# VHH binders against q9y6x5: the designs that were tried, part 19

Target 1, 379 residues: q9y6x5
Amino acid sequence: LPPKLLLVSFDGFRADYLKNYEFPHLQNFIKEGVLVEHVKNVFITKTFPNHYSIVTGLYEESHGIVANSMYDAVTKKHFSDSNDKDPFWWNEAVPIWVTNQLQENRSSAAAMWPGTDVPIHDTISSYFMNYNSSVSFEERLNNITMWLNNSNPPVTFATLYWEEPDASGHKYGPEDKENMSRVLKKIDDLIGDLVQRLKMLGLWENLNVIITSDHGMTQCSQDRLINLDSCIDHSYYTLIDLSPVAAILPKINRTEVYNKLKNCSPHMNVYLKEDIPNRFYYQHNDRIQPIILVADEGWTIVLNESSQKLGDHGYDNSLPSMHPFLAAHGPAFHKGYKHSTINIVDIYPMMCHILGLKPHPNNGTFGHTKCLLVDQWCI

## First folded at step 15 (VHH)

Design yh18
Fold by OpenDDE, look of step 15:
Structure yh18 (fold): chain B 379 residues (1-379), chain A 119 residues (1-119)
Amino acid sequence: as target 1 above (379 residues)
Amino acid sequence: EVQLVESGGGVVQPGRSLRLSCAASGFTVSSNWMSWVRQAPGKGLEWIGDIYYGGSRFYNPSLKSLVTISRDDSTNTLYLQMNSLRAEDTAIYYCAKGKDLDSIAFDIWGKGTLVTVSS
């Protein structure tokens, strides 16, 4: 039988949650599979960019999803979570489900993974759900497992997305032990549901499953705000994205805008596009605006409006609070093996290997995941 | 000490609805996957549906439109809501607790409750 792979994302699952909370179902999953304790995600550490990096193996500057909110100056188009259906934004890369589906006797399925309800390079997943946050995990799980089990051509790659613990992290903050314990308990139970369903259908032994996340979460506070209106009049620029990485489109001379912002706060770095640190791999795309502001961890950039978020993400991708984890189980993976760290872009070449797909050019390193795989020599 | 007790069965007319209850003792319903099954006269056991740890439910496709499984954590009780009952729905209805993920077997059964659909 051809290899099958299910990629699951729990949005905003910070890596150290595994150390601070109990996950009996997830721990059992890990015990019978592999764990990467820390995954270094891509900058900026936001949902759309990082999910697309997972399935393309590319940095944001390369795959073109550079934020949850974007602006293209040439076409005057806007991208947001409520306006993400234009293939224009996604076509700078080829995600793995498209590659998979273009193979003979294979199809792809998706339950609300970012970009899966959009035709990319004129190809849309054979099976998919339109994004709707109101749709239960149960319904998503039902559809994914049905497609994995009964499709022709067979579904050999599937994605499943869930919005927690991100939404709750924003609401309560990651340091709220009482509320987050409750939320994370529910997530673990959903993992239990997933495993149970796969076993009940007889899929468990032959299906490769990856459980991961796009980013972590850091604690925010009303005492850690950066008010841009105190530094510059909003008539001098257009705000494309706000916090914790602000994208600034100047309406006046760029240098003048920069000079007004550069000393706005000791807790915010201001970069001209050409001066963005190389380690971010966040420079070589027209969708990156002329000036970006990067708040320090736990600081929130605001206008004359109060932020209600007690947690946020999008910060420097070197911060541990921004890092998710990766767990995996199936014929391709070892049992009971733990690995310290990989880069999020490393997931793509690994998935391609598992599925027997030729990867598109990418920024991942297959060597970083070799120790997870039973058919590879671990150096 | 560990047991399941079904209730709510009886004689009901066709087209009516009925809700069955399954009270658990000695273990937590929400910590286990639970099932409803039934046995009609002269027939084998028929799977109705499951409810898992996180509350995900799966149903027999032939019955999906007519049944809903739920649970109350505060009372540690499992429920089966049945709508538009037919004569062929006459059976003993059992609730059961799943044993483990590997065996796909049940380790605890209720004694069952009889549902008779008759005009």
Scores: ipSAE 0.881, ipTM 0.951, lowest interface PAE 0.4, mean pLDDT 96
Fold by OpenDDE, fold request of step 16:
Structure yh18 (fold): chain B 379 residues (1-379), chain A 119 residues (1-119)
Amino acid sequence: as target 1 above (379 residues)
Amino acid sequence: EVQLVESGGGVVQPGRSLRLSCAASGFTVSSNWMSWVRQAPGKGLEWIGDIYYGGSRFYNPSLKSLVTISRDDSTNTLYLQMNSLRAEDTAIYYCAKGKDLDSIAFDIWGKGTLVTVSS
């Protein structure tokens, strides 16, 4: 039988939560599998871009999902969380579930993973749920496990997505120990539900499971605000995305807009598109706007409206607060092995290897994950 | 003392609803895998459904439309709501606690409560 892989994402699960809180179910999962303590995600450190990087192995400039909010100047189309179903946005890459779906005697399944309810390159998973944040974890878990257990052709790759602890991180801030303890306990319990369900169905021993996240969370404050209205009139630009990485579309001369913004705050870097640092791999896409503003960690870019968020993400991907973790269990993985760091794009070639799929060209390095795998030599 | 005590059983007419309770002592219901099981006269044990750590519930497909499992953390009590009861639902209903994640076994059982569906 072909190998099976379930990829699970808990949105906004910062890596150091594992060190600062108790996770009895997740720790048991890790004990019987592997842990990567820190995963360096892609810039910008937002939900849609990073989830797509996980399943494509590509930087944002390459797969074309460059933000949660995008604008294409040629087609005049907009992308947002409420408007993400146009294949136009997704077709610049081929995600792993499409590759898997196209294989003979295999099928893919998805429960709420970003992009999985969109036909990409005219291909969609055999089994999927339309995204709806109101759908319970129970229902998602029931569907995904049913598909893994009873499908024909068999589901060999499946994804499961959950919105916490991101939403709570935004609400409470990651430094709220009381509230975050409660939230993270719930997450651990859901992991318990997942493991228990897999065991009950007899899937646990033969299924590879990856539990990861797209980004972390940093503490924000009303004392750390950057008001753009104090620097530039709104009539001079269109705002495509706001904080902590603002995407600016000038309505007047770009240089003039740049000059008005370049000294707006000592806690914000202003880049012309061609001057965006190479380390971000965030330049070579038409969907990246002519000017981007990057706030320092913990700073919030605002207009005349006050932000109520106590936590946020999207900052520099080198910041530890932006990093998620990766844990895995199954026949492909060692038991009781811990690894320090990988890049988020490294997950894709690893998953391809596990599934026996030929990977599309990608930015990942298979060598970074070899130590996690039982069939590889660990250098 | 660690125990489970079922209650709420009795004689009920067909088409009626009944809610069973399972009071736990000595452990926390929400921290454990819990199950409802029943045994009809002259028949074997039949699994009804489970509730897991995070509250996820799974049911016997043959009974899914007729039953709902829930729990109250404040009272440490497990519930089984049954609707549209039929004569074939006559059974002793048991509450059970799962042992742990590493084994598919129960370590604690209640004594059961009898439900009789009769006109």
Scores: ipSAE 0.919, ipTM 0.965, lowest interface PAE 0.4, mean pLDDT 96
Fold by ESMFold2, fold request of step 16:
Structure yh18 (fold): chain B 379 residues (1-379), chain A 119 residues (1-119)
Amino acid sequence: as target 1 above (379 residues)
Amino acid sequence: EVQLVESGGGVVQPGRSLRLSCAASGFTVSSNWMSWVRQAPGKGLEWIGDIYYGGSRFYNPSLKSLVTISRDDSTNTLYLQMNSLRAEDTAIYYCAKGKDLDSIAFDIWGKGTLVTVSS
């Protein structure tokens, strides 16, 4: 039978949590597999864009999920985390589960991974759960392992998504050691549950498992607010997304809006779309608005109000605080190997290699991940 | 001393509910995966269900509508709730502790508690 892969994301798992907190289950997983200590994710460092980059190997400008909140001026369509099921938003790329399940005698399964409950190119994951954040990890794990163990055609690619530590990172901030220790302990126990269940079902020895995340988390403060209402009247623009990367659609002359914003705060960079730094790969999509505002790390853009969040993400992808990790175990991977860094877009071509799939055109570099794989010459 | 002690067994009428307890000493229940197993008269061991480190639970498909496993970390105690008891549920009920981190083997068993379902 074809090789099998389970891709797991724990949302908002900052790379340096691994060295600053105790993870007996995750460290045992790593000990017998591989670790990539830092994964450089894509800008903006938000949930929907980075999860889609993992499964497409594309920068956000290329796959079209450019933020958690988007607007298309031509069709008048809106995207948000509560309004994400229109295939229009997802159809600018082909995620790996679509490619996988269109192969002879293969299917794909999903427990809550962003986009897996959407018919992308008229193809929805063969087995899936409709997104519902109140569904327990136990139920997600039960469904995904049942599908891996009992499906015809066999499930060869599966995804599993969990909302923590992102939710708690926003609530407490990454510097709250007491609360974050408790949160991260729970997550490590859930990783233990995952591994235990795979062993109990006899899946562990022949299943490749990747545990990764989409982004990290940085500390915020009520002392680090940027008040847009003090710089520009609301009537001059439409606000598509707010913080930490604001997306501004001018209602008046674009240069006039830019000039009102450019000196609003020394802790915010204001870019005309054509002036967005090339290193962001964040320019060539109509869903990217004419003006973006990029807050400095730990700063929050607000509309004449306070913020409830003590942690946030979405900042410049060069910031170490925005970087997740990647760990993997299974027959395709070395044992006890640590690697310094890869790009998040490199995960896609690696997964295609493991599954024997022809990758679609993408921004990843297979060579960056060769050292993780037993069948590759590393040098 | 590492020990598991089951309790709460006895004679019950068909259709009733019963909750069994498993008190642990010498180790922390939540740091281990734990299991309930039973043995009916003249039969082999039958797996009931497991509870893992993070609280995920998995059951024998033939029993999953009738049983619930839980634990109370403050009292270091594992529970088995059984509902709609039938004569065929008459058995000695055991709890067991997983051997090592991520092992599938057991290393500690309780002495068991007898449940008799009799009208």
Scores: ipSAE 0.644, ipTM 0.877, lowest interface PAE 1.5, mean pLDDT 94

Design yh2
Fold by OpenDDE, fold request of step 16:
Structure yh2 (fold): chain B 379 residues (1-379), chain A 119 residues (1-119)
Amino acid sequence: as target 1 above (379 residues)
Amino acid sequence: EVQLVESGGGVVQPGRSLRLSCAASGFTVSSNWMSWVRQAPGKGLEWIGDIYSGGSRFYNPSLKSLVTISRDDSTNTLYLQMNSLRAEDTAIYYCATGKDYYSIAFDIWGKGTLVTVSS
């Protein structure tokens, strides 16, 4: 039988939640599998970019999903969470589910993972759900497990996406122990449901399961706001993305716009596109705007208004608060092994290895995950 | 002592609705998976559906449109709501669970409650 892999994402699950809260089901999952305590994600640390990095092994500049909101000056197209179905945005890379289902006697399934309801390179997942945040975890779990269990050709790669604890992190802030305890308990319970469902269906022993997330969450406050309107008139630029990394499209001379913004706040770095730090790997794409503003951790960029968010993400990917975790279980993985850190782009070559797929060129390093795998030497 | 006690069965006319209860003692229903199973006269056991600790529910596809499983944590009770009952729904209805959450075997059973659908 071909190897099978289920990739699960709980959006916005900060790595240190594992240390600060109790997760009986997830801990059991980890005990019988592996844990990577910190996953360094890609800059910017947003949902669409990082989810696509997981399944492509590419930095954002390479796979072309450079933010949750994008603008392409040549085509004049816009990308957003409400407008994400145009293959134009996704076609700069080949996600693993496409690679997988193009193989003989294999198919892919997806429950609302970003990009899975879009034909990429004229290929859409064999089984998928159109994204709808109102759809319950129960329904998503039912569909994904049904497809894993009964499909022909067999589903050998599947994705499952859930919006929590990100939404709650935004609402309550990650430091709200009372509310976040409740939210994270629900997440752990859902993990329990997932595992039990797989066991009940007889899938558990032969299925590789990865539970991970795209980014963490940092605490925000009304006391930490950067008002752009105090620095520059809104008529001088078009805002493509706002906080915590603003994408600025100048309507006047770029240098003039830059000069108006460069000293706007001591808690915000302003970069011309060509001056973006190399460590971000966030320069070589036309979808990156001429000027970007990067707020310091916990600071929010606003337009003459107050923010209602008590938590946010998208900040420097070197910040621990932005880092998710990775846990895995299955035939491919060791039992009871913990690893300190990997890069999020390292997940892709690992998944390709597990599935026996030839990876597309990517930025991941397979060597970083070898210690997680039973068939590899850990040196 | 762990115990399950079904109730709510009886004689009901076709087309009517009925809610069965399963009172648990000795453990918390929300800490385990719970199942409804029935056995019609002269037939084998038929799985109706499950509710897991996280609240996720799974149903027999043949019965999904006719049944709803729920639980009340305050009373530690499992429920089976049945709608549009038919003669073929006549059976003894059981609630069951495993010895622990990750068990997949039906280790603990109630004595069952009889539902008779008749004109």
Scores: ipSAE 0.916, ipTM 0.967, lowest interface PAE 0.4, mean pLDDT 96
Fold by OpenDDE, look of step 15:
Structure yh2 (fold): chain B 379 residues (1-379), chain A 119 residues (1-119)
Amino acid sequence: as target 1 above (379 residues)
Amino acid sequence: EVQLVESGGGVVQPGRSLRLSCAASGFTVSSNWMSWVRQAPGKGLEWIGDIYSGGSRFYNPSLKSLVTISRDDSTNTLYLQMNSLRAEDTAIYYCATGKDYYSIAFDIWGKGTLVTVSS
């Protein structure tokens, strides 16, 4: 039988949650599979960019999804979570489900993974759900498992997305132990349900399953705000994205805008596009605006509006609070093996290997994941 | 020790609704997966649906519109709500579970409750 792979994302699952909370189902999953304790994600550490990096193996500057909110100056188009259906934004890369589906006797399925309800390079997943946050995990799981089990051509790659614990992290903050314990308990229960469903359908032994996340979460506070209106008049720029990485489109001379912002706060770095640190791999795309503001961890950039978020993400991708984890189980993976760190872009070449797909050019390193795989020599 | 006891069966007219109960003892219903199955006269066992520990429910597609599975943690009881009953729904109804959550074996069964749909 051809290899099959299910990629699951729990949005905003910070890596150290595994150390600070109990996950009996997830721990059992890990015990019978592998764990990468820390996954270094891509900058900026936001949902759409990082999910697309997972499935393309590319930095944001290369795959073109550079934020949850974007603006293209040439076409005058806007991208947002409520306006993400234009293939224009996604076509700078080829995600793995497209590659998979273009192979003979294979199809792809998706439950609300970013980009899966959009035709990319004129190809859309054979099976997919339109994004709807009101749809239960149960329904998503039911559809995914049905497609994995009964499709022709067979579904060999599937994605499953869930919005927690991100939504709750924003609402309560990651340091709220009482509320986050409840939320994370529910997530573990859902993982249990997922495993049980796969077993009941006879899929468990032959299906490779990856459980991961796109980013972590840091604690925010009303006492840690950066008000841009205190530094620059609103009429001098257009705001494309706000916090914790602000994208600034100047309406006046760029240098003047920069000079007004550069000393706005000791807790915010201001970069001209050409001066963005190389380690971010966040420079070589026209969708990155002329000026970027990067708030320090836990600081929120605001206008004359108050932020209600007690947690946020999008910060420097070197911060541990921004890092998710990766767990995996299946025929391709060892049992009871733990690995310290990989880069999020490393997931793509690994998935391609598992599925027997030729990877597109990418920024991942297959060597970083060799120790996870039974058919590879671990150096 | 571990026991399941179904109740609520009886004779009912077509088009009516019926709720079956499964009282569990010796374990917590919410900590395991639970199933409803039925056996019509002269037929094999038919799966109705499952409820998992996390609360997810899965149904036989042929019966989904007519059945709802639920549980009450306070009473440690599993329920099967059936609507718009038909003659072909006449069967012995069983609740069942495995020894542990990760098992797929139906290790624990109730004695069943008879449902007869007749005019």
Scores: ipSAE 0.820, ipTM 0.926, lowest interface PAE 0.5, mean pLDDT 95
Fold by ESMFold2, fold request of step 16:
Structure yh2 (fold): chain B 379 residues (1-379), chain A 119 residues (1-119)
Amino acid sequence: as target 1 above (379 residues)
Amino acid sequence: EVQLVESGGGVVQPGRSLRLSCAASGFTVSSNWMSWVRQAPGKGLEWIGDIYSGGSRFYNPSLKSLVTISRDDSTNTLYLQMNSLRAEDTAIYYCATGKDYYSIAFDIWGKGTLVTVSS
């Protein structure tokens, strides 16, 4: 039997939600499988970049999806969550579903994972849904399970994406216990239904399932605003992305724009591209703008107006509030094992190993995930 | 003692709609998966659909556009809404569930309710 893997993301699921809220179904999943308590994600800690890092094993500078909003000065192309279909943006890497379906007698399926409805290297996921946030979790799950059960060549790699708890985390903030308890209970119910559906279809025993996320969420406040218009006239630059990592394309002398910004707020770091800290691995791509502004945790960069967000992400990837978790179950994984931490880029080489795929060059370290796997010696 | 009792059957004209009920006792309808199944005269059992404890619903593809499963915790009742009824929908309709959350078999059945679609 060829090995099979389902990769599931619940967007914005902060690692410590698992300790601070009740998840009877997810905890049963973990008890029968493995848990990585903290996954260190990539900077910037945004949705599109981190989802692509999971499936490519690459830092953002290397895979080219460097933010949720991007601009290419040469081609004049724009990227956003509503304008993400041009393969130009995605073609700097080869995601695992492309490698998988190019193998003999294999196909890939996708329910809304970022990039799976784009023909990357002239290859689109074998079975996919065009992105539409109005499509219910149950319809996404129904499509994925039908494809896993009924496809020829067989689906051996499948992805499933859900927008919560990210959407509610932005709306309420992670500290709103009442609303977040309700939101997270619903997510746990969906995980229970996922597992029960897999069992009823006879898939559970031979399918490897990873449940993870792209980033966490931190509390924001009207008391923590950085008013960019107070520091610099907007006519001096083009704003490519705003908060919490602003991407600044100068319209005047770059050093002059930098000097106007560098003392704008003690709660914001201003970097010339060449001065971005090496630990971010966020420098060596033309899509990274000449100046970036990095707000401190919980601070929001605004253009002389209030913010409606009570939670946000995108901050420094060393912050525990930005870190998701990873749980996994299936024949490749130990039972009842807990692991402290991995890097999000480590997920890709682990998945390649499980599927018997040769990984493309990447930034992950297979050794970091060996202890999760039954076929590996963990010293 | 777990018990399931279907009701709402009867004679109905083609093209009309009908809602069946399944009253549960001995457990909460939302604590387990539940199913609707029917048996037409002279035919075998036909699965209509499921509702899982978390509320996810899955249907027989042949019936998906014609039926909706729902439940109400306050009355501890499972429902089957059927639209655009046809003569071939004439059947005994059963609700069923597993003996526990982890069962994948139809362990517990109601006695059924007869639906006759006739002009």
Scores: ipSAE 0.454, ipTM 0.808, lowest interface PAE 2.6, mean pLDDT 93

